# Ledger of designs, part 4: VHH binders against Carboxypeptidase Z (CPZ)

Target 1, 134 residues: Carboxypeptidase Z (CPZ), of Homo sapiens (Human) (q66k79r27to160)
Amino acid sequence: NPAGECHRPPAADSATCVDLQLRTCSDAAYNHTTFPNLLQHRSWEVVEASSEYILLSVLHQLLEGQCNPDLRLLGCAVLAPRCEGGWVRRPCRHICEGLREVCQPAFDAIDMAWPYFLDCHRYFTREDEGCYDP

## First folded at step 1 (VHH)

Design p01 (framework vhh_podentamig1)
Fold by ESMFold2-Fast, scan of step 1:
Structure p01 (fold): chain B 134 residues (1-134), chain A 117 residues (1-117)
Amino acid sequence: as target 1 above (134 residues)
Amino acid sequence: EVQLVESGGGLVQPGRSLTLSCAASGFTFSSYAYGWYRQAPGKQRELVAAISGGSTLYADSVKGRFTISRDNAKNSIYLQMNSLRPEDTALYYCAKDRYYLFGSDYWGQGTQVTVSS
């Protein structure tokens, strides 16, 4: 499948997809995620307690009006990755690279480095690998 | 008892092909996703290829060279490796993926693939 479309697996695999319950990610284009997430957090409670999730929530406020709102959705694609029929799709690297380019001045203004968990070469993959566009 | 057993590894020259097999037992094979992972000395274990139903995913480093397939009637997963390179040298693991791309409930013991002249 050249579009990267995932086929729905049998019911047992679909049980590994859970409802997306992270408040910061409620407006994502998908309704289901999975555990462990890309950072190996094993539950919703663990994600909420993580420094990455806290940072994502804070960055939304600090970068208001200075960076594309999709930065939050990019973080959500890592912390609560899209899950369809038991398939977890990594977010697209080119989206990460584009957002980093437009957001870099805003990060520089607050004297903060681009977050390590959003390093475009860690949890992001190419579109031809079936990546998800947040 | 749940078990995954890899086979087919060995020493092979660059440019040659090798097929890895993974035999699964102890659960309903067709209901799950499966992946092939590899770990080279001093490196972290990385996903090479995954399959769920008829959908497949490949790492950039093996795309176009490797093909993952499954045979539900034989409870088996295969990894066809073509145009092998020295950097493909690693211990290859079969995994039943609870979550596609990450983590696995069950892992095999691994099969060594060495690409060298």
Scores: ipSAE 0.000, ipTM 0.097, lowest interface PAE 18.0, mean pLDDT 74

Design p02 (framework vhh_podentamig1)
Fold by ESMFold2-Fast, scan of step 1:
Structure p02 (fold): chain B 134 residues (1-134), chain A 117 residues (1-117)
Amino acid sequence: as target 1 above (134 residues)
Amino acid sequence: EVQLVESGGGLVQPGRSLTLSCAASGSIFSINAYGWYRQAPGKQRELVAAITSGSTLYADSVKGRFTISRDNAKNSIYLQMNSLRPEDTALYYCARGTYWLSGPDYWGQGTQVTVSS
């Protein structure tokens, strides 16, 4: 069944859980992640050197206020996704959509589009698919 | 320790080009990720461009006009700014991200770019 297979990612990419080592994600509700992450980064060094990582760092600084703390945890869910029992857990799409709505004026103020690596429809999933609140 | 020193800023006419340089000293082996940011008076600091070992990222306001590059032999990154506009007038900062903090963990002192007739 295609739907059943969609709820269970391939073992090669998501079955192996490793310790979460990103210091800034230490307050996340989980302590295990996996590689490749949702952006297909294959290792810790690749994540830390990525344009997505540096951008998320400065967005946290620039968007202080209305959406900032939740934006950090949302980024952690993509760059170091929750791994439980050999499966990657995806964060809830409605949290991403709600955060995008409240953050849109702040992004407009700095002349930036909502980041592609936080695409609510690509990296996040529905409540009926067992999503979690990051 | 990492030190970032910007150079190449100045006064330039609209439509002209300018190249900014950022010289990084200290260990860059572990991360090698850098960005250019700018801040105009009374405005928030914004990301202009970022570069890693395999990727580049640009703000929508500069896509197609600015190019970020690096020279690993010289431990330097560059921002080639073409078709400059008065709106590009700002202090430009080089920054390095090592580990995720609330912002980049190393900043240069900034270099002024003024686009005026």
Scores: ipSAE 0.000, ipTM 0.111, lowest interface PAE 16.2, mean pLDDT 73

Design p03 (framework vhh_podentamig1)
Fold by ESMFold2-Fast, scan of step 1:
Structure p03 (fold): chain B 134 residues (1-134), chain A 118 residues (1-118)
Amino acid sequence: as target 1 above (134 residues)
Amino acid sequence: EVQLVESGGGLVQPGRSLTLSCAASGFTFSRYAYGWYRQAPGKQRELVAAIYSGSTLYADSVKGRFTISRDNAKNSIYLQMNSLRPEDTALYYCAALKYDFSGYPDYWGQGTQVTVSS
């Protein structure tokens, strides 16, 4: 990185990185996020009051088995997205798709659709575009 | 305009019961899941009960004492609180949770105070 220039990863948006302060996401693999998040929330207060955050918190308690913690981290990738070197990063679509398949029986058991904000085609990208595993 | 209006809070002695009601307006009630949250002074807001279609969830501290229900015909959600304890003292909020989110903002009620004192 000559002259101190940032190298922009594919499928990364320019952003100002801030410390990750969302307690539900404290075990994420990264320490920095940005606002607006992928849902266009502009502050921690807006995120914590959002229907998406509330649903993620409730689903964490309703679901059993191996998908529970991974579902929370997937939600964190959208609500408090990874920010590195001034770039917001998008999580991998294949991770979303795989988790949806594993969690589908649990969602069916509570008669709930896979959440729209976790639609694998909305905020997720391909490995060839430089996605990360949340 | 979307609104959630809570009622039924008040001051009650330990061991007594209260029923909280939440009246919803401005959206299609039957398409939402609903939850009751509470916040005690100096504490974070916590989920106490949720209802999702045919399924219900309760916090361990209220399981067996509280019952959440919904009435789609009346656009209302209820929280029946039995065997109340001093530690149940909090501001109680009703929340509408759309499981098939389409970018809607959060919907919360203003809260209703429940005080359990001997």
Scores: ipSAE 0.000, ipTM 0.179, lowest interface PAE 11.7, mean pLDDT 77

Design p04 (framework vhh_podentamig1)
Fold by ESMFold2-Fast, scan of step 1:
Structure p04 (fold): chain B 134 residues (1-134), chain A 118 residues (1-118)
Amino acid sequence: as target 1 above (134 residues)
Amino acid sequence: EVQLVESGGGLVQPGRSLTLSCAASGFTFSSYWYGWYRQAPGKQRELVAAISRGSTLYADSVKGRFTISRDNAKNSIYLQMNSLRPEDTALYYCAKGYSTLFGPNDYWGQGTQVTVSS
């Protein structure tokens, strides 16, 4: 393939990849992300100040370790999405849906809804569209 | 219909205390999360503290200084703010929703101004 052309993955938007620097996401299976993220945050400072990141950073404590690390890795796929070869990968909707079902009792026990930024129909896409499994 | 009404804001000197109150009226579900948010001029609205039936959460900037509490019989939540700093100056809002922590809220209050200045 010519150097000036690339094949876009089905579920990817073009982006400039940067190093993943969020502490809460240090155990993600990838090392690069992009700005703006899927919530349209434009810098590390904006992400770290966001209510979504604050929630993600305390979910382990709130749920007494239940569903960790899977919930954290899911949130990282939205707040610091995987970037490869100049393309952003959206996380898999079916992974979100399965995790929500498994984690629902833990959320119910503390009277908390599944987080809105992790609504499985917002930032997630289908497996046949080349989604990322965190 | 639920309404949220904040009170208790004001001007205080650094190092002093204020207690904010939020009264809910109408159809109130005590099992829902309640939270206090604040917004300084030119800044994003941020979560300060949240409370459910059995859990509390605090922003790092207020841990050890602020205490959130609730009175289900009065359908009210409170924010006890100790050791106030100029950086705590903001409009303070209470919110009730199924998730007060980072999702759409059913209801927001009108806000109450807290100013920490000498």
Scores: ipSAE 0.000, ipTM 0.200, lowest interface PAE 12.6, mean pLDDT 78

Design p05 (framework vhh_podentamig1)
Fold by ESMFold2-Fast, scan of step 1:
Structure p05 (fold): chain B 134 residues (1-134), chain A 118 residues (1-118)
Amino acid sequence: as target 1 above (134 residues)
Amino acid sequence: EVQLVESGGGLVQPGRSLTLSCAASGFIFSSYAYGWYRQAPGKQRELVAAISYGSTLYADSVKGRFTISRDNAKNSIYLQMNSLRPEDTALYYCTAKRFGTYLSSDYWGQGTQVTVSS
């Protein structure tokens, strides 16, 4: 029946799902992603060569003792977003906002601003719009 | 070592109030989502309340009666329980969940007993 054939969450975009192959994101809670990602990178090679991906990999090591390693998983939600049922999913904004607040002292300690690609108001959405916890 | 320690349980009469506290240690407190689960003898464990940054969630059975809150400066989570009923009798567990984990809590406390009886 129609309910079993087309389900679109309020804030989901149509996409073709592919296997999640980024090593830095291997512990994500999902196995499929899509291209272009939320930053409009067109392939996994482009993602791996990107400043954002390199920064995410470095930050995980640099901030581990002071900032939650979920910063890496938050970045993965933007660089390799969850894709299921033909829809790209957006991660929860409140997760981003809370993590930014927690990580602020650690970022200040290394004299670095919160990364632009983790802008909580650009790539993230609300619970009432069907967001997921990355 | 990550540790969650519940306190504040006890015996109360129906209609009374009780506040449960959960003290967390061994991790970056504000980076976690927290919840309260309960389990009565012979029943499945159920989520009663959860808090994560800007969001709270309540089971329908406790909505309007229970309030979950957090104090980041004290590394503590609270469950204010009002208008208690005999059906609220259970062992109450504090839980913590890391961001990026799915469907289950990462850490569980030992539990604190709440008994609502005359």
Scores: ipSAE 0.000, ipTM 0.138, lowest interface PAE 14.0, mean pLDDT 77

Design p06 (framework vhh_podentamig1)
Fold by ESMFold2-Fast, scan of step 1:
Structure p06 (fold): chain B 134 residues (1-134), chain A 118 residues (1-118)
Amino acid sequence: as target 1 above (134 residues)
Amino acid sequence: EVQLVESGGGLVQPGRSLTLSCAASGFTFSSYPYGWYRQAPGKQRELVAAISWGSTLYADSVKGRFTISRDNAKNSIYLQMNSLRPEDTALYYCAKYGSRLYTGFDYWGQGTQVTVSS
C-alpha cells in the first residue's frame, strides 16, 4: 500500500503519447493520444480512411442535434484515445450506456443500429478502474 | 468549381439491376472518401454505402445486394444495385467526405432518380 501517487491507473495501458491531430476531435478534453488506437489503427491516414471514422462523421451529420453532442466525443475516445503520463486511458462505460439510451430514438429514426465499435462492453471501463468522462 | 454529377438512374422492374455513376471534378479525387445517400419523398436522407481508401460501409437494408466502388483514374465512384426492390425507390445522391472536419459529407450533386416498379 504505497503512500505515493506514482501508481499506474487500473484501466491504463502503457503507451507513447503524441499530439492529437484529428480535427474532428479538437474539442476533446485532452490534447494527446496514441497509436495504435483502441481499434488498432496505426496512423492518422488509417483512422481517416476507416469505416468507423466515416460512420462517426456520417452519424454526426445525420443526427443533426437529434442526439447528445457527446456522441462525437465518445467516438473520439475510441479513435483517438486519451493518453497521459505514458498511459492510454479508457472512457467510462456508464457514460457510453447513458449516451446510448439518450441517442436510441435518433438512431431508430434513421434506421441504424448503435455502432459496434461503440459497444459499451468493448473499449469502456468502470469508474473504480480509473475511467475518464469523455 | 467543385462538383459531383450523378447518372444511371431510371425506371426498372423489381429483381433487376442498375449501376449508378458519379463523376467528380474541381478537386483531387483520390484524396477523399465518398458515399451514396438516398432519400424517398417525406423520409429522412439515409446512407446507402460509403467508400474510403481501403474500406467500405453498407446500410443493413442493402448489404449483400449493393456494391460501392471507386476508380481514381476516372475520378468516379459507382453503385452497383442488384436485386432491386420497390423500397429502393428514391433520389440517390453522391457525396464527398470531409476527412478532417466536423461534418461527414458535403453533398454536391443534383441526384439521380431510381424508381423500382412494374
Scores: ipSAE 0.000, ipTM 0.169, lowest interface PAE 13.6, mean pLDDT 76

Design p07 (framework vhh_podentamig1)
Fold by ESMFold2-Fast, scan of step 1:
Structure p07 (fold): chain B 134 residues (1-134), chain A 119 residues (1-119)
Amino acid sequence: as target 1 above (134 residues)
Amino acid sequence: EVQLVESGGGLVQPGRSLTLSCAASGFTFSTYAYGWYRQAPGKQRELVAAIHSGSTLYADSVKGRFTISRDNAKNSIYLQMNSLRPEDTALYYCAREGYFDWSGKYDYWGQGTQVTVSS
């Protein structure tokens, strides 16, 4: 694998950027994403059929609205990751950790574990690696 | 032996309705959550609707058209499908699952019932 390219942003992998087309993610802070996403889905059809996307689309209803609404944007950062200048970007782990802390009581109330695809140590990176706020 | 048996599928014209049933046996029905999943040829299996006690949730593609319900006395769950579209054509599965992890690793599945929406 190459060590990196000149002017590579921190916390970025080489990618071809495409327009963000997930309706659930229309209010994300960015307009471009890439395939494969962080879950290795390779097309919009695969993403929209995934258990992770369906869970994300119903999380607000499932938690009875008793959770920070930014949880949806956190999921978008995994299913439609930010892509800019030919690089995929990873969201900040501390944002994930803060949202998990706020939302944990709502998940506990319905006897549901924090979703594996939102595990703060899997798809999120440190601030010193150039993460972004989703 | 845990068993889930789907029925009620068939061929219908667009705009019509079907009701799917899932009969459960071999375990205590009332303590579990249930879901209806579907799989079209060449596509991944996707969650359509889920129910646990009095709480229900639906995929956006079917919300307002499909209704999931349960009858604990009959050990059955149902999917009422209204305003059917060609895109609803799929093999429909009943599943027993909890709300812990949507990966489906500990689910029990039925064999499926075919729904074809075509004119």
Scores: ipSAE 0.000, ipTM 0.121, lowest interface PAE 13.1, mean pLDDT 78

Design p08 (framework vhh_podentamig1)
Fold by ESMFold2-Fast, scan of step 1:
Structure p08 (fold): chain B 134 residues (1-134), chain A 119 residues (1-119)
Amino acid sequence: as target 1 above (134 residues)
Amino acid sequence: EVQLVESGGGLVQPGRSLTLSCAASGSTFSSYAYGWYRQAPGKQRELVAAISSGRTLYADSVKGRFTISRDNAKNSIYLQMNSLRPEDTALYYCAAGLSWYGTKPYDYWGQGTQVTVSS
């Protein structure tokens, strides 16, 4: 039955899926990720030492009860991207854009700019390109 | 921009089950977090359950009895209500927003469906 088939999304890259081991992302809707991640980190040790991961941890503490957990899961979609059936998936740009709007007052209150690694036009894609809701 | 239509409400005896459905149309279904709210006569509207990409949240009053689920193929969310009690009697609303919770309330609301639990 063709309607039961699962096909490669247009924006997906071929990848080897590994278990999601990043504790910060344990409540993500998926259990598998891949290396390199969307920032070209090649191991868990590199991710945890990265400035992007450290920034996400700082934002998690500063914005507690405001934008979290959605901001945290958005970060997870970049640092530990969803991997399914041998394909790395990109999260939906519309989710990123909407969350940026919702979080803007909280970022303004702490005098911070939206993080570059969460730039909605870098690592995020459209629904017609097979994006997922992180 | 999303339009939400609820269905499945009705009159049911205590201890029975009901399933509420919410059909979403308009903008991209997968771009939103969804929730079920309820409002009983003379009470404030309260969040019952919420879902976003498999993450779920439940009010303490319904934990273990209610289950929220999502069907992306059908652009629908569901609320399975088990072991219903008279205090579950309320108008139930489906809601959608780009935020799970935090700084902004849900942006889009359905018209509501009445659930009455009585003998």
Scores: ipSAE 0.000, ipTM 0.116, lowest interface PAE 15.3, mean pLDDT 76

Design p09 (framework vhh_podentamig1)
Fold by ESMFold2-Fast, scan of step 1:
Structure p09 (fold): chain B 134 residues (1-134), chain A 120 residues (1-120)
Amino acid sequence: as target 1 above (134 residues)
Amino acid sequence: EVQLVESGGGLVQPGRSLTLSCAASGFTFSNYAYGWYRQAPGKQRELVAAIRSGSTLYADSVKGRFTISRDNAKNSIYLQMNSLRPEDTALYYCATYSPFLGSGTYFDYWGQGTQVTVSS
């Protein structure tokens, strides 16, 4: 093994799929996620205490019937990304862009900007880059 | 830290095959996922295929035609391209693939690219 296995760090949590246990994300189409998530939260407890998760829970209540469940599932794809066979699937940028457009009147009605952690150019990738459609 | 060098590109007729090779150097080869990307003139760069320890991911446009593989003992990544089409003409890049890094902290190691031209 001349290449670098002797320099391998201990097993990384980021490569390990764990059960999806976030209450707000219980209706996601997948059952496994990983840590750190796309925001670099390292555990379930850190996610639940985060401002991003609290905001997602508030938006779920305020925007019922206009963007739910689509907006909630988009947020879940960032906070608890889909994990399959050791692969993390980044959510699709075009889905984010479409939801932002559809949800804009609802956000305007509550005088709120589109959340920074859902900025479509941060944690989202293109369809031709193997993105996940939540 | 990691340097990537591509080879195997060239001019081929439609329907033929090419194998691209990527030679990597560095201390943590086995810990990285790797991908093949391509960019045609006037188009944006796109992911073609990715691999981590035998698990693979393919773009829909190449699924069933291209196969990515790795050899950790040789620090090498390969892309077997079958049934080549004119629309596969592009500069092909080997790069590290890290889905766990956020946008502001994403460090990707890229090769210089190898040209593939599919033309009659």
Scores: ipSAE 0.000, ipTM 0.131, lowest interface PAE 16.0, mean pLDDT 76

Design p10 (framework vhh_podentamig1)
Fold by ESMFold2-Fast, scan of step 1:
Structure p10 (fold): chain B 134 residues (1-134), chain A 120 residues (1-120)
Amino acid sequence: as target 1 above (134 residues)
Amino acid sequence: EVQLVESGGGLVQPGRSLTLSCAASGFTFSSYAYGWYRQAPGKQRELVAAISGGYTLYADSVKGRFTISRDNAKNSIYLQMNSLRPEDTALYYCAKVTRSYWGDSLYDYWGQGTQVTVSS
């Protein structure tokens, strides 16, 4: 909404932007992120050692079909969230929900539940709150 | 405080089977997801298998050969490894999968590892 757009993006908080250096996320549409990430990891070392990052790397290789690039970028939006002009941007909930629906057969094929760190109702926000499309 | 202890590794011939065990202490075992990771000399550490409740995930290289399971009464995770190949030779680690709740992150806990060598 216009009032939210005047000073800061809706559903965003002030942050210091740093260069995006995670290899798995090198092809994201943005070049800057921040710490703590949406999972409250406080540094590159913590992210790279996390089970979420390791799982994201494995899922990229195991789900190399239709959902692979979009799912990785969705994970990157949580582990290395977009940072613009000193503000953290949350990814769109409807994109998460759509990807979950499309990717469910691929997860079922490998007998895996949708990842907890991609819970669409935890880390994602609505269009009217100024979300971005990963 | 939190401890994960791997066991069951050893030297085995190609085509044989091994079962790895991981015993956990210091936290509420049944509330978490767990994974088996491996690292061969000169290679990156990779996730081999993961279990969360009744759901499992396997790396493509081991799918159909390895089975992960858990026993909540014994606070243990197992990796049944069938049809072993020389390329399965690695140090195998057990890890608690990080879980986030309301923005709070719980970090990974790693065991010391157990060596699996597949050769004559």
Scores: ipSAE 0.000, ipTM 0.140, lowest interface PAE 13.3, mean pLDDT 74

Design p11 (framework vhh_podentamig1)
Fold by ESMFold2-Fast, scan of step 1:
Structure p11 (fold): chain B 134 residues (1-134), chain A 118 residues (1-118)
Amino acid sequence: as target 1 above (134 residues)
Amino acid sequence: EVQLVESGGGLVQPGRSLTLSCAASGFTFSDYAYGWYRQAPGKQRELVAAISSGSTLYADSVKGRFTISRDNAKNSIYLQMNSLRPEDTALYYCAKWGRSTYLPSDYWGQGTQVTVSS
C-alpha cells in the first residue's frame, strides 16, 4: 500500500516500416508507413475496406474540392502514418486544429461533422513531442 | 523569404464594392493555397475566404457577396467585396496557407483597413 503510486500508459513500441501503397496518399512527402496504423488496422486490405479510407477518397466530392488536398493529407497521416528509423511519427495536433478551423464552414455547408478519426485530441501530438507536419 | 503585401482598403459607403489585392514574392506562388482573414475592433481574427489550386471556401457572413480569386502569372490573390455592410469594417490580412505549416501562417502583415460607414 505505498503512497504516491503513479500509473503511466505503456511505452511506445518500435515499428516496422513498410512501403506506402495507398493511391489516395501517393503525394505524401514520405514513402514508408507501418502496421498497425493509428486506427489499429493491420493490413492494406483492412485500411482500404475501412469507412475512414472511403470517406477520405470522397471528401473532395463531398466538399466540392474545398480544403483539399491538405485535409486528405491529414487523413493520410492517420491511416498511413509516417514511419522512419523504426518509429511511427504522429501528425501535429496544431495542423489538425488549424485545418478543422479553416474547413469548418465547408463542413457546415454540407451539414457534416468533422470526422471522428481526425479528432485532434486522439491521434495527433505536439511539436515538442516530435510530431510530423503533413 | 516569403513576403505578402495587402492593398486596396479604404473608406466606403454601405452597399458599395471594393477589391483587395495581395502581392506575394519569394517562393513558387502556384504551389500554395491562400486565405483572406479579418479582425474587427474588439474581436478575434477570423477567416473570410480561402483559395487553393482547385477550390474556394467562404465564411457564412460573406458567402454570395465576396469572391476570392488568384492570378498565378501575377503572384497575386484578390478579394472582390460586393454589397459591403458596416459589420465588414475590419483590418484585412492575407496569408500563405500550406501543408507544411499551421494555418493561418505566422505571417501577419500590416493588413489593409476597410471601413464601411456612411
Scores: ipSAE 0.005, ipTM 0.137, lowest interface PAE 14.4, mean pLDDT 75

Design p12 (framework vhh_podentamig1)
Fold by ESMFold2-Fast, scan of step 1:
Structure p12 (fold): chain B 134 residues (1-134), chain A 119 residues (1-119)
Amino acid sequence: as target 1 above (134 residues)
Amino acid sequence: EVQLVESGGGLVQPGRSLTLSCAASGFTFSSYGYGWYRQAPGKQRELVAAIYGGSTLYADSVKGRFTISRDNAKNSIYLQMNSLRPEDTALYYCARDLFSYKGSGYDYWGQGTQVTVSS
């Protein structure tokens, strides 16, 4: 359990920021993203054809209730990650973990497991590494 | 050994209907959701319809024309396609949906069946 670290490596990759153009992510709190995304997709065309994007675009029809908007924004943080000041930002792992707990009954109701690309230990990072709330 | 095998494709005139079938083997069929995807010439692969438990989902382009169904006793998924249009011409794929597996949301795909709608 590390006590307050002053000079940790940043949890942000150098990037060229572009405008966020995914319809499903139009209500995200940020307006800029980058390519490749966290799944190594290199264009909007590739993202929109992905199973991960299809899942996000249709989940609101399959998972009713309060889980849907936060889950969609969490997925957007991976498929169209926040880009600010020339850096790709990673979303907070604890937000992912809390949302998975809240969403589990809705996923169970349709016999679907939590999505692998949203595994909280893959693309998410800690607060002490400069994560953001998506 | 997990297998998904599509059938029922063919050449049909606009306005006609086709029923696609997907036969599954090698696993407990009733434990999974399923989807139909299609890939038209020069286009990206797109979700057409999905079924999870008692819930169904359709792409806007096919809503009201296509119906997805499942028969757990026969280990089969069906796509009933009515009022077919030239725009429906594509390779149609059946997929077993396991969103927690291998990062893509679909862990097994069939080989596809060709549907061609032309006059």
Scores: ipSAE 0.014, ipTM 0.260, lowest interface PAE 8.2, mean pLDDT 78

Design z01 (framework vhh_7z1x_3)
Fold by ESMFold2-Fast, scan of step 1:
Structure z01 (fold): chain B 134 residues (1-134), chain A 122 residues (1-122)
Amino acid sequence: as target 1 above (134 residues)
Amino acid sequence: QVQLVETGGGLVQPGGSLRLSCTASGFTFSSYAMNWVRQAPGKGLEWLSGISGSGGSTSYADSVKGRFTISRDNAKNTLYLQMNSLQPDDTAVYFCAKDRYYDFWSGYFDYWGQGTQVTVSS
């Protein structure tokens, strides 16, 4: 790769796109995801049984009208990451950081910390690395 | 055969510094993002830092931002973590982890080193 394209992802067998099947993520702007997800879950059954998915579902009910749907869509970007043409796309870190600032009072009101799996420095990347706005 | 070997761990006093190294073999090192992850006694895995294949992009967890610096030497197939201002809660086994995808920092790790112990105590 030339220097300006060094971060362009190639298609790989392990990045095969599958239909998005999580009910909590039905309004996402994309229709395909991949396994393993960013948390290394290997199937939909594993995702739906996970503490992260359960937490995201609970937060949908508790924070409705305050941060929804943006918080839920951010969670979906990690649990059911966007897959296009064999490329796994990470959400933009600045979107995560901005949403955390906006949602902090709502989390404080229910005495809950920002979820660790949504730590903006873990699964989020920069625009020059092909991130998207969930 | 992919191998990752961490070195540089040890005992250090609070406020001290250590530099960890991870030597890679069995793949084109410069084509894969690399990450540092730690596990404190009795706790789960904590991602600390990552670096793109070229070294042009880095990222850090809030717990280590400003204290730790990730870098790589692609000519030597070696990843580094410079750790400054070490605290007792930095005591953990430190692992290097290889990203799965060619020339793309995905956060999917396919290979891990054996880990190196860092102990910060007085």
Scores: ipSAE 0.000, ipTM 0.111, lowest interface PAE 17.5, mean pLDDT 79

